# Ledger of designs, part 2: VH-VL binders against q9syd8

Target 1, 210 residues: q9syd8
Amino acid sequence: MSSIVEHVVLFKLNDDDVDSGKINSMVNGINELVNLDQVLHLYCGSIHRLITTTASDFTHVLHSRYRSKEDLNAYAIHPDHVRVVKESESIREDIMAVDWIAEQAPEALAPPLGSIGKITLLKLKENVMEEAKLEIMEVMKEKFEGIDQITVGENFSPGRSKDFSIGSISYFRDLGEIEAVDDQMKLQNDKIRDYVDDTIVVEFNVPSSS

## First folded at step 4 (VH-VL; framework fv_rocatinlimab)

Design a10
Fold by ESMFold2-Fast, scan of step 4:
Structure a10 (fold): chain C 210 residues (1-210), chain A 124 residues (1-124), chain B 107 residues (1-107)
Amino acid sequence: as target 1 above (210 residues)
Amino acid sequence: QITLKESGPTLVKPKQTLTLTCTFSGFSLSTSGVGVGWIRQPPGKALEWLAVIYWDDDKLYSPSLKSRLTITKDTSKNQVVLTMTNMDPVDTATYYCAHRTYYEGSESYLFDYWGQGTLVTVSS
Amino acid sequence: EIVLTQSPGTLSLSPGERATLSCRASQSVSSSYLAWYQQKPGQAPRLLIYGASSRATGIPDRFSGSGSGTDFTLTISRLEPEDFAVYYCQQYGSSPTFGGGTKVEIK
């Protein structure tokens, strides 16, 4: 009935032994932000699987949800978030963010505990027409059996996205459900291959216990 | 309008301690997301970050110089002070203080306004 | 830790010409947190570009930034007399480091 804003951030964190305490502090600090009034859902954790054709080796992911762009902005400038950014600056080797509007909100804003999140980010070839972008997003919206929820949209924050312009996030009940759709996902990728210059795929685990 | 101005000795002898003061206006160092840092530039060389202090009194130092540097603030006087021990002729440089602020669009901290700089010469 | 190498060291051009300045990072995971500064003789550095491509407040649209990975570019589409200066790139995703600078001088 209503739209939501999706916010995805990928981090490359310095994971040297001496920095492990700082990584834990950053991840815990970010996860506490779920308690802010503007946040509908927020989770930060390590990446389980990363597929990319670039040299980027992202280590951690943040996925959060907001009622509106105004709430996302309020989160971004919130003193608690501003502090977490400051205190993690020394361990952030690289970062990117992609934001989109999901026209239809998922039935449950918080993904199921123990589910697997899968993020797909697309960098389109130069001169892809707007009509083709809409077709790509319709292909990506296909909800295969085993997908608990999925949203897809065009990035509205181009300054942070490293030219990736389409984002998607889906949640699966478990790893077996992801494996069951591998062939369907390959066919989906084939349909859009001629428009895509680069792809990032991230998988991460939603904890089973709180 | 944000302005910053450096002050301190222009001549320092080897092995002495340098103390520089940054006096600023147009912002408060009690505002969330605000800091003041120090950057130096030896003649004909690149800019080098030294230290920063934030609204919450958190402090960060260049790893290579950390043992020689202390940064403090007096929020009520709109001042930030940098001390650097054991000065050497290679520390001859123009020293700048700069406003560092959170930019929401990049989720990062940037040096956006700088003082005019003060040349510190280290010699006998 | 991250070393930024700027090239060329000096660029000699006439007003009205296009300037293209390069900044290369020593690590393949160079931050998209890349900034460009302009420094005129006897003056403090001035922020031009942040996040590789976003113009700072008050910066003319003839200045543009681009790039990804380890390779970044600052472009001045049509040099004005006031643009002859030294330009520095900076990474700010960790302990900040600056490039060696590119001097844009009048031919």
Scores: ipSAE 0.461, ipTM 0.740, lowest interface PAE 2.2, mean pLDDT 88

Design a11
Fold by ESMFold2-Fast, scan of step 4:
Structure a11 (fold): chain C 210 residues (1-210), chain A 124 residues (1-124), chain B 107 residues (1-107)
Amino acid sequence: as target 1 above (210 residues)
Amino acid sequence: QITLKESGPTLVKPKQTLTLTCTFSGFSLSTSGVGVGWIRQPPGKALEWLAVIYWDDDKLYSPSLKSRLTITKDTSKNQVVLTMTNMDPVDTATYYCAHRTYYEGSLSYLFDYWGQGTLVTVSS
Amino acid sequence: EIVLTQSPGTLSLSPGERATLSCRASQSVSSSYLAWYQQKPGQAPRLLIYGASSRATGIPDRFSGSGSGTDFTLTISRLEPEDFAVYYCQQYGSSPTFGGGTKVEIK
């Protein structure tokens, strides 16, 4: 597989005691969607760490992978997905989605069990040209020691992204590896800071059990 | 080509029950992600959502009107029926039925195709 | 319930001018759950914008939506004769509610 579609959704869910059962039902319902024929990988869970200056206090994340935009669409309108969305409408306070094409698919489409996922979303300043966007994505693609896999791309779903236009997801083998690259990532971010208006960084744990 | 059309009485007496039928073509209400809703608009005023019924027979009602509203479907006839009890002159409005569907990747439902509307006047 | 307040109530402009319509929510509304509709006299509403900024199928580029939180805007960059109509915003993140409408009329 040469390319894949990456789909990232950030949710702000109601944290009322009365809604806790609905949160668990939503998360479990979404995770069952990994069994759909259109889905190459899917995980939904709580956010471990969120760094943002202006965005909502997001509580949960969904990351999924598809062969094509057509498969993403088939997933979106699938009866099982639509049911989970309908049943969770009351607990969703805020939501955003970013979709991109990873031109080179990772060799393993499902990240290792117990790995740590890190999502970086960038809102670019006004008037950033296409040439600069390519430079930004090249900077973000740098694979440091300790990164198991990384994809980066420009968002093709602008109506749902709160103006965030560049997305990245990386996976680390374990908790120790993500901490080890933190300083290197900060230096990398400094190279593009003049182009960036806002950033969202999300970290989450992939469960160690099947 | 999705089309919807409202039908029912154009004049209702106070305290009576209003029954409106939406007849549609170009889609099936057995298709996953599809729903049909009812929205009303008093003359010169804003739109007000009333109810929606989904492919799986799940139903949502306006919280303020829930006790007065019943929405049902007959999938074989391509019809959705709205019933509203205890009509009052303030309920005079154009009543619309509309197709509600899922938009790709957005986790959202929108009213993308509407019937022409039917004016219901509540008067003695 | 989330109350949407649209302003101005009436906007009197000439063809070729820019129209800017405001929709303010009583509570924060995710941009993913805000839509704009156009309604011409005697007709049903027509979906223009969904997810605050995405144009519906067939809607011309002169229509654009923006905003987040409690403050949303519909912009018509250069009014055409067919654009004189009433415009409604709608949130659908909870039980759907509509704004009071802005009438765009010929000056």
Scores: ipSAE 0.016, ipTM 0.538, lowest interface PAE 6.0, mean pLDDT 86

Design a12
Fold by ESMFold2-Fast, scan of step 4:
Structure a12 (fold): chain C 210 residues (1-210), chain A 124 residues (1-124), chain B 107 residues (1-107)
Amino acid sequence: as target 1 above (210 residues)
Amino acid sequence: QITLKESGPTLVKPKQTLTLTCTFSGFSLSTSGVGVGWIRQPPGKALEWLAVIYWDDDKLYSPSLKSRLTITKDTSKNQVVLTMTNMDPVDTATYYCAHRTYYEGSYSYLFDYWGQGTLVTVSS
Amino acid sequence: EIVLTQSPGTLSLSPGERATLSCRASQSVSSSYLAWYQQKPGQAPRLLIYGASSRATGIPDRFSGSGSGTDFTLTISRLEPEDFAVYYCQQYGSSPTFGGGTKVEIK
């Protein structure tokens, strides 16, 4: 497969005790959608670590993959997906989504069990030119030792992204590998700092068993 | 082309029940993600959402008006019916029905195609 | 219930000028769930913008939306005669609510 569509959603869910059953129902309902024909990969779960320059306090993340924008749309309007969305409306305090095309698909579309996912979203400064956007994405595409897979792209769904226009997702075999590249990622961030207004970085754990 | 048209009485007495019908073409209420909503607008005032019904017969109502509203659909006739009880002069408004669907894979309560509206006057 | 406050109530402008319309929410609204509608006298509302910044099908590029959190803006870069109308913002992240409207009228 040459290219795929990446779909990332960040949720701020109510943490009231009365809503805990609804949160579990939403997460379980979303994860069942991995069985839809349009879905290449899908996982929804709690955010393990959130690092952001914004006032955002997201609690949960969804990452899913599709062959095409048409398949993403078919998933979104699928009756099973729409039902989960409607049933969870009362517990969603905030939501954002970023969608991009990964020109080079990872060899394995499902990340390894027990891996750690890391999502980076960038809000660029006003007047950043197209040439600079391409340079930013090239910097972000660097695959350091310890990264199992990485994709980067420009958001094609601007109405849902809170003005975040570049997204990236990478998976690491374990926590030790992500810690090993921390200094390299800080240097990477320094290369693009002059173009960036805000960042959101999310880490989450992929379960060790199905 | 998606089209919707409202029909019903133009004059209602206080305390009576209003029944409005929305007849549509160009889409089916059996299509996943599709819904039809009702929105009203008193003369010179803001739009106010009343209710929506979805393809799966799920229904949502304005919290402040929920006890007075009933929305139903007849998918085979391409019709959605709104009933509002205990009408009062403050309910005088143009009532619209509108099509709702999802955009770019997003979940959305956007009303992208609207009927022409029907003015309902509540007076003694 | 989220209350949307639009300002100003009325903008008096001439064709060719820029119009800037504000919509302020009583609590944070995801930009994914903010829309703008245009309504001309005697007509139904017309969807202009959804998700705070995405133009609906057929909407000219002189219309643009921006904003996040509690503050949202609709901008018409260069008013055409047909743009004189009332504009409403709408949130749809919970039970849908509309703002009070901003009337853009000819000076």
Scores: ipSAE 0.013, ipTM 0.496, lowest interface PAE 7.7, mean pLDDT 86

Design a13
Fold by ESMFold2-Fast, scan of step 4:
Structure a13 (fold): chain C 210 residues (1-210), chain A 124 residues (1-124), chain B 107 residues (1-107)
Amino acid sequence: as target 1 above (210 residues)
Amino acid sequence: QITLKESGPTLVKPKQTLTLTCTFSGFSLSTSGVGVGWIRQPPGKALEWLAVIYWDDDKLYSPSLKSRLTITKDTSKNQVVLTMTNMDPVDTATYYCAHRTYYDGSGSYLFDYWGQGTLVTVSS
Amino acid sequence: EIVLTQSPGTLSLSPGERATLSCRASQSVSSSYLAWYQQKPGQAPRLLIYGASSRATGIPDRFSGSGSGTDFTLTISRLEPEDFAVYYCQQYGSSPTFGGGTKVEIK
């Protein structure tokens, strides 16, 4: 596959309630959507680590993959998806989504079991030119030794992204690999610092069984 | 085009039950991601959501009014009915029904098309 | 229940002027769940803006929305005669609530 569409959603779910059943129903309902014909990969689960300078303490993440924007749209309006959205409305305090095209699809569309997913979302300063955006994405695409796969792109769904315009998702073989590249990631951040207004970083665990 | 129209009594006595019917065209309440809700507006005051019913017969009610409200649908007639018990002069308002649909641009459901409204006056 | 407070209650302006309307929430509201409606006398409300900043279908580009957290703004860059109306903000994440409205009237 030459290119794929990446879809990332961050949720702030209300777990302050007496009954946690609604959160479990939402997460399970979303994960069942992996069986839809339009979906290449889909996983929803708890955020392990969140670094943000913005307002929301996001609690859960969704990462999914599609062949095309048309397939993403077909998923969005699918009866099973719109039902999960309707049934979870009361527990969703906040939501954002970022979508991008990964020009080169990863070798494996389903991330490795037991790996750690890391999402980085960038909000750029007002004066950043197209050439600088391309340079930022090239910096972000660097595949360090411990990275199993990585995709980076410019968001094409501006209405849902809270002004975050660049998205990245990478999968690491284990937590130790993330720690091993920490200094390299800091150096990478320094290269783009002058262009970036805000950053959101999310880490989550991919289950070790199917 | 999507159109909705409210019908029912314009005068109700205190303690009586109000029944309002919303008749619509241009969409089906069998379509996934579609609902019809009721919103009211007392003269000179803010809009207040009352209830909504979805294509799958799921129902949501305003927490403060839940004990007084019942919403039902007849998909074959393109109608949604709201019943409100124990009417009081403070319930005098223009009652609207509105189309509610999933907007992928928001990731949520929005009221996008409204009926003209029907004024219900509660007095002895 | 989230309470939305709109200000000013009445805004008196002339055609061609800029209108700025405020909506303040009693607690933080996601920008993803904030909408604005226009209502003319004797008419139903009309959806203008959703997700705090996204324009609904058919809405002129002179209407724009902004804001986050507890503070949201609707801006009409250059008032047309048909824009004199009451404007309501709404949060729609759960149990939707509306603000008290701002009346934009001709001076």
Scores: ipSAE 0.537, ipTM 0.794, lowest interface PAE 2.1, mean pLDDT 89

Design a14
Fold by ESMFold2-Fast, scan of step 4:
Formats: C-alpha cells, structure tokens, sequence
Structure a14 (fold): chain C 210 residues (1-210), chain A 124 residues (1-124), chain B 107 residues (1-107)
C-alpha cells in the first residue's frame, strides 16, 4: 500500500452522569465500525492529554485509516456510521475533523497495542506560501528514535477543521519514549514557529487488549 | 450537481389540503444517510422547518404542525411529497425542499442544497 | 423551543469593511449545532457555516463562525459586493429554529 487516508475527529462530550451510558454507547458503536469493509484501522477513546488555548476542551478522539478518499466517503455515508452519528448527537457539545493523505503508509496499519497516540494539528498564519507549507510538513515528518510510526499531511476537508490545515499523528511504544524526544520536539517547534498561528496537541492511550 | 425543484398549486383556498412535490437530481434517496426536508418562509419573515424524510423511510415533523403534515417518498421517481391539511391564510409562504446528509457535526436538521422555492398563497 | 435573536436587524457597511453578526439563543444550544445561511432577494438560502465554526463546501475563507452555548457570531472579514444579503442563524440541537435575520446592506 503506497498511500492511505488519515481521519481524525475530536469530540467534546457532556460530562453529566445521565450521559455516561450514551457516551459508552457512542464509543462502543464507533469502535464496532472497524469491521466495515472500507476501514483499515479505527479506534475511538478518551483523550489522556490535551494542549490548547483556544479550542474546546475535547474529551474523546477518533483515529481511522482508509485506502482512499472514496473509501472514507463510503464509510461516512454507511448506514452503521450514520446510525452512530444520529444516536450520539445529543451528547456532543463540540466536534472537529481533519483529514489528510499520508503519501507513505506505515508498515503496520494498526498501531501496537498499548502504544500512545499523539496528534498535532496546526493552524497556519495568513499568507503562508505553498513552499513554506511543504517545508513545515517535511519538518514534522522527522521520525525521532522512539516513534513507532508517523504520518503528516495537509487537510483536504476544510469545512470541519476550524481552520486547522496541517495534521500529524504519531505512535510511541510508551510514555517514556514521548519524554525522551521532548527536547527534539521543542527544536522542531522552533523551526516552524514563524508560520504557525495556533496548535492543538492530543495524546491518547491505545488499549493493551482488543 | 445536486438540484431540487418544488411543484404544486400556487393558490389554495382556506381549509383545503396542500400537496407539494419535490423532484430532484444528482443524488438518490436510496443512499444511506441522505434525506430531503421541507422548510417554508412567509413573506418578510423567518424560515420555519416543517418535515424531513430519510433514505430508510424515517420521518420527522415540526412538533407544532405534526398533526397537519405527511411526508412521503418515491425513490424510483426521485420525488418527495409533502401534504399539509386545513390550510389557513397564515400558511401563505414560499415552500422549499432541501437535501441533507448525515455526517459528524451536521445533525439531523441541517440542509446544504435547496430548491428555488414555490410561493403558495392561501386566500378565498 | 429555543428562540434565536439576531442583532443588529440591519447592518450598513461599505465593500472592504468587516461585518460582525450576532445570534443569541434563549437557552444553551447543544453540541454547538448552530448554522448560518445567506439569502439573496428572490433566492433560496445558502448554507455558509455549520457546527458553529465549520465552513460549508465552496464557502470563501472570509466567512467565519464562532461561539458556543448561547452566544454565536458570524464574521465576514472583508465584504465583497456579492456578500450584501440577509443572514440567518439556525440551531439544530433540538427541533430546528431560525433567527429573524440580519440584513447586510451597502452604505
């Protein structure tokens, strides 16, 4: 597989006790969608760590992978997906989505069990040129020691992204590996600082069992 | 390209039943997640949602008008029909049909492509 | 029913200026299910923004939406001649209701 489509959704869900059953139903319903023919990988769960100053206090994350934009669209309109969306709308306070093409698919489409996922979304300053966007993505693609896999790309679904135009997802074997790259990540951020207006960083745990 | 067009009588007498047909192209109402709704707008006033029908024949109606409304579809003809009973002069409005698709962040009542509208006048 | 109040009723501006339109809900709108529509005379409404801040397909980036709970804003950063129209907000967190509209007209 040469390229894949990455799909990331961030949810702000109600924290009321009365909604806990609906939240579990939504998360379980979404995770069952991994069995659809169009889906290469899919996981939905709670956010462990969120770094943002302007965005909603997102509570949950969905990460899924598809062979093509056509498969992503087929998933979006699939009866099982539509049913989960309809049944969960009352508990969603806020939502955003970012989609990109990873030109080189990871060796394994399913990240390792027990790994830590890290999503970085960038909102670029006005008038950033196409050449600069390519440079930003090249900087973000750097695979430091400790990163199991990483993909980066420009969002092709602007209507749902709150103006965040570049997305990245990386997986680490454990929290210690994330800490080990902290200084390298700071240097990476410094290289692109002049182009970036805002960032969202999300960390989440991949369960150790299916 | 998605297009919708309303048709039906332009003049209705009080207490009569109004029947409007929405004919569309560029999509199928057999496609999962697709729906067609009806919205009206009295002259110079705000928009008011009336009803929606989905690919699976699920139907939703405005609570205040539910007893007067019936929405049906003919998927093979690419048509959705709205029937409204006991018409009154206050029901004078431009009636629109509109397309909708379910996806994250859209909700059940969001309409992305609209017909041109048809003005229905209710008078004696 | 949730009542949506739009202000101002009429906004008189020149091309190139920034337009800021307000929509206030009588109670909290669940899941930021708030949309904005543009309507030109004799035409059907056109979807601009949904989910309070997401632009619909084909909508220029000069249109932006913001807000949550009861207070929502539509901003047009630099008015073009084709932007002079009536704008409506709509909530869809319950049975859908529309605001009364804001007319953006040429000064």
Amino acid sequence: as target 1 above (210 residues)
Amino acid sequence: QITLKESGPTLVKPKQTLTLTCTFSGFSLSTSGVGVGWIRQPPGKALEWLAVIYWDDDKLYSPSLKSRLTITKDTSKNQVVLTMTNMDPVDTATYYCAHRTYYWGSGSYLFDYWGQGTLVTVSS
Amino acid sequence: EIVLTQSPGTLSLSPGERATLSCRASQSVSSSYLAWYQQKPGQAPRLLIYGASSRATGIPDRFSGSGSGTDFTLTISRLEPEDFAVYYCQQYGSSPTFGGGTKVEIK
Scores: ipSAE 0.014, ipTM 0.504, lowest interface PAE 7.3, mean pLDDT 86

Design a15
Fold by ESMFold2-Fast, scan of step 4:
Structure a15 (fold): chain C 210 residues (1-210), chain A 124 residues (1-124), chain B 107 residues (1-107)
Amino acid sequence: as target 1 above (210 residues)
Amino acid sequence: QITLKESGPTLVKPKQTLTLTCTFSGFSLSTSGVGVGWIRQPPGKALEWLAVIYWDDDKLYSPSLKSRLTITKDTSKNQVVLTMTNMDPVDTATYYCAHRTYYFGSGSYLFDYWGQGTLVTVSS
Amino acid sequence: EIVLTQSPGTLSLSPGERATLSCRASQSVSSSYLAWYQQKPGQAPRLLIYGASSRATGIPDRFSGSGSGTDFTLTISRLEPEDFAVYYCQQYGSSPTFGGGTKVEIK
């Protein structure tokens, strides 16, 4: 597969005991959407680690993959998806989404079981030129040893993204692999700091079984 | 083209029940991601949401008014009916019905097309 | 419930001028869950902006929305005669609530 569409959603869900069953119903309902013909990969679950300067303490993450924007749109308007969205309205305090095209699809569309997913979202400063955006994405695409897969791209859904315009998702075998690349990640961040206004970093665990 | 039109009594006595009908065209309430809601506006005041019904017969009500409101649909007739009990002069308002639909660009449901509204006066 | 406060209550301007309308929320709203409506006397509200910044179908590009968190703005870059109306913000992340409105009137 040459290119794929990446879809990332961050949710802030109510933590009340009264809402706990509803949160589980929502997460389970979303995860069942992996069975739709348009979906290449889909996982929804709790956030393990969140680093952000925004006021939103996101609690849950969705990562899904599609062959094309047309398949993402077909998923979005699918009866099962729009029903889950409607039923989740009462428990959602905040939500954002970032969508990008990964020009080169990962060799395996499903991340390794038991791996750790890491999402990085960038809000760029005003007046960053297209050439600089391409350079930022090239920097972020670097696949350090320990990264199982990585995709990076510019968001094509600006109405949902809280002005975050670049998204990245990478998967690591375990926490030790993430720690092993800390120095390389710091150097990577230094290269783009002059262009970045804000950053959201999310880590989550991929279950060892379905 | 989506159109909606409200109908019902224009004058209601205190303590009576109000029944309003929304008749629509240009869409079906059997289409997934579609709903119809009711919003009111007292003269010179802000808009206030009352209720919504969706294609799957799921219903949501304003928390403060829930005990007084019932919303139903007849998909074959392209109609949604709102019933509001124990009317009071403070309930005098223009009542609107509106199409509510899922917008992928927003990730949620929006009221995008509204009826012309019907003024309901509550007085003795 | 999220309370929306709009300011100013009335904005008196001439055609050709820029209008800037404010909407403040009592608690943080996802920027994707705020809409703006226009209402002319005797008419139903018309959806202008959704997701804080996306224009609805058929809405002229002189209308723009911005903001995040608790502070949102509707801007009309160059007022036309037909733009003199009342504008309402609405959050739709939970049970829908509307602001009190800002009346844009001719000076």
Scores: ipSAE 0.463, ipTM 0.747, lowest interface PAE 2.4, mean pLDDT 88

Design a16
Fold by ESMFold2-Fast, scan of step 4:
Structure a16 (fold): chain C 210 residues (1-210), chain A 124 residues (1-124), chain B 107 residues (1-107)
Amino acid sequence: as target 1 above (210 residues)
Amino acid sequence: QITLKESGPTLVKPKQTLTLTCTFSGFSLSTSGVGVGWIRQPPGKALEWLAVIYWDDDKLYSPSLKSRLTITKDTSKNQVVLTMTNMDPVDTATYYCAHRTYYLGEGSYLFDYWGQGTLVTVSS
Amino acid sequence: EIVLTQSPGTLSLSPGERATLSCRASQSVSSSYLAWYQQKPGQAPRLLIYGASSRATGIPDRFSGSGSGTDFTLTISRLEPEDFAVYYCQQYGSSPTFGGGTKVEIK
């Protein structure tokens, strides 16, 4: 019974030989931010699978968790974060961020090692009413067997999200669990299809060792 | 009340090295999240970013020009210096220095205050 | 690199009229990283708008910015004599790049 703030960032980073060391430095620098007092969980790494029609070919993902919007803001202006952002500027071709409140925090704030993370971002059609947004989020909150944890919410940080207004993150034990729910996910998508203008789906691997 | 002013030669011969100094007031280049950059504008053309130096002495250069550019700072004098080698007539431009600061959460640094600029003509 | 294309190149208007300036990006740009600058002859650029729609300190209400993705707009609702200038858009989500500018001229 505690709410948390979810923070997702998608990066498109240079795949240039001369910038290879900078990408690793950026990813390592971001992952060190997990040690900040404001951060409950933080992981940055490569995207394993990206499904999108209109968005950039994002290469990397950041997922982090905070107790409150105030802690997210304190993280954003922290000198260590400010420095990492500065150092990433030359290799960053595109970026977007989506933030939401998960009313019920997952039992474990750090996802299981070796799990697969799946992020779904929705851009809604222009005339979608508040009641329909609530219905969409309830559809997306369904926890199918094989999902270790899931959170869903409406983005509260307009301006950085490229008009994507609903975010979701779920973790699965392995690829087999994701494949086992594929048909259920297709039915879920069909239920909300009439309200959705665009979707971004990202899958990434949580390392099996720290 | 942030102010910046460029100084240096107004005429440079081809193949010479250009050295420009930015002198500023109203901020310190020891403050976290602060930098000073250089931008140029050839007559009648678009603005082109050249380089930036940050409070921690980290430096970033335009990829197309990086082999010709060096940026340094003297925090105690409130100065940033840009050096550009092997000047060519196409480098004729007004050169600006500008304050760069962290804005809008993560991922954004913005040029918010600019010097008046100094015209550098490259001719023989 | 992200290329920004501004249109029209020149906009001829009278004081009191509305000006609408376009900036189109070669790739999608987060609205948080789009700025507009004003440059008068012989002067430095002045920041007008950042984050696509936020007015900088001291900028009058007649200036407004909008847009997302690849299409951004600067609107001046009622031109004052001091508004005749060149306007540039800039993205700063990656290595900074600027548009070619739109000249707003009297006549």
Scores: ipSAE 0.363, ipTM 0.693, lowest interface PAE 2.6, mean pLDDT 88

Design a17
Fold by ESMFold2-Fast, scan of step 4:
Structure a17 (fold): chain C 210 residues (1-210), chain A 124 residues (1-124), chain B 107 residues (1-107)
Amino acid sequence: as target 1 above (210 residues)
Amino acid sequence: QITLKESGPTLVKPKQTLTLTCTFSGFSLSTSGVGVGWIRQPPGKALEWLAVIYWDDDKLYSPSLKSRLTITKDTSKNQVVLTMTNMDPVDTATYYCAHRTYYEGSGDYLFDYWGQGTLVTVSS
Amino acid sequence: EIVLTQSPGTLSLSPGERATLSCRASQSVSSSYLAWYQQKPGQAPRLLIYGASSRATGIPDRFSGSGSGTDFTLTISRLEPEDFAVYYCQQYGSSPTFGGGTKVEIK
């Protein structure tokens, strides 16, 4: 089927006035952007699990989907998005973004309610050739039994990614499904280890209602 | 095309309140994605951001100075006013106002055009 | 807060020479949120580079920015007389902070 654009943003949010509700206000404001004409899917929420060695201790994640790069750009300059970016400035300590093209869209653009999202971002070693990048992405595209959906691609927004160049997002029915594939994921990581300089892994819960 | 100019007292006594006005032209502060901010520079030191006001009247302040700062839009035409209470000799600096706008390429807001600055000396 | 350290404090060079200015961040900064400004005595700062490498409107191509992570560089490939000034880096991925500046002066 047709391709889509994946957009992932990781935020490190902190508010010195914990009772101000600014973090919740920002997260709610972002989630309302799902109603924009350009957006196929959008969710923003807390990170449940973060594995990284060099990156910030990110607290929140945004995952959104668009039909094209043109729609992503139209979203980025939309007045409602422009306003949300402004409102995040007082509580934002760090931010990064990774964008890729999923050549084949998942059957359902909105992940199942109550599912768990898993994002893997790879920073490759110097001088990794284009052929090796394609092989890495093929390895990462493997859809194990417990995976509801998965997309993988090369980042096309290098200025925002802190040098992370490959992104992946997968959704699992529940935490048990993630645990069930942990050994397979370790083996997968071993296959690409020689090419990878750093990895960020993020897990987050998709609410069971909303 | 875009111009900004600071005005206000050049000398302030300790414990007094400083009021500075930024008068601008070439843009409207009612345009979505536009703001005006204040930045200062003590003699021989780094630039320090103070505050910004946006088209929708939202305001953002430096966390360390927030309790001393108020930024408003002047209803008298294309003006932004900054007040800073309880002035101290350490607040001696050149104060700048600057245009702030969303840059698509960065995905965020940036100060792109600045006023000439006004030196405020706090002494005695 | 993110601290930006610029080096050297002063560069003494002649017209026609290359200037290389360093800006180091206390933690990793997305390159999209790194800017450079030029300030001449008695004048306002002027935006030169945003997003670590994009030239602002009207900025000559002798100015270029590069870098990622914690290490950023501003390069002036061939100094003109009007380029002798103080240069500041700024991050804007969080509350804006500026470096201490590098003064480029005539040798």
Scores: ipSAE 0.539, ipTM 0.786, lowest interface PAE 2.0, mean pLDDT 89

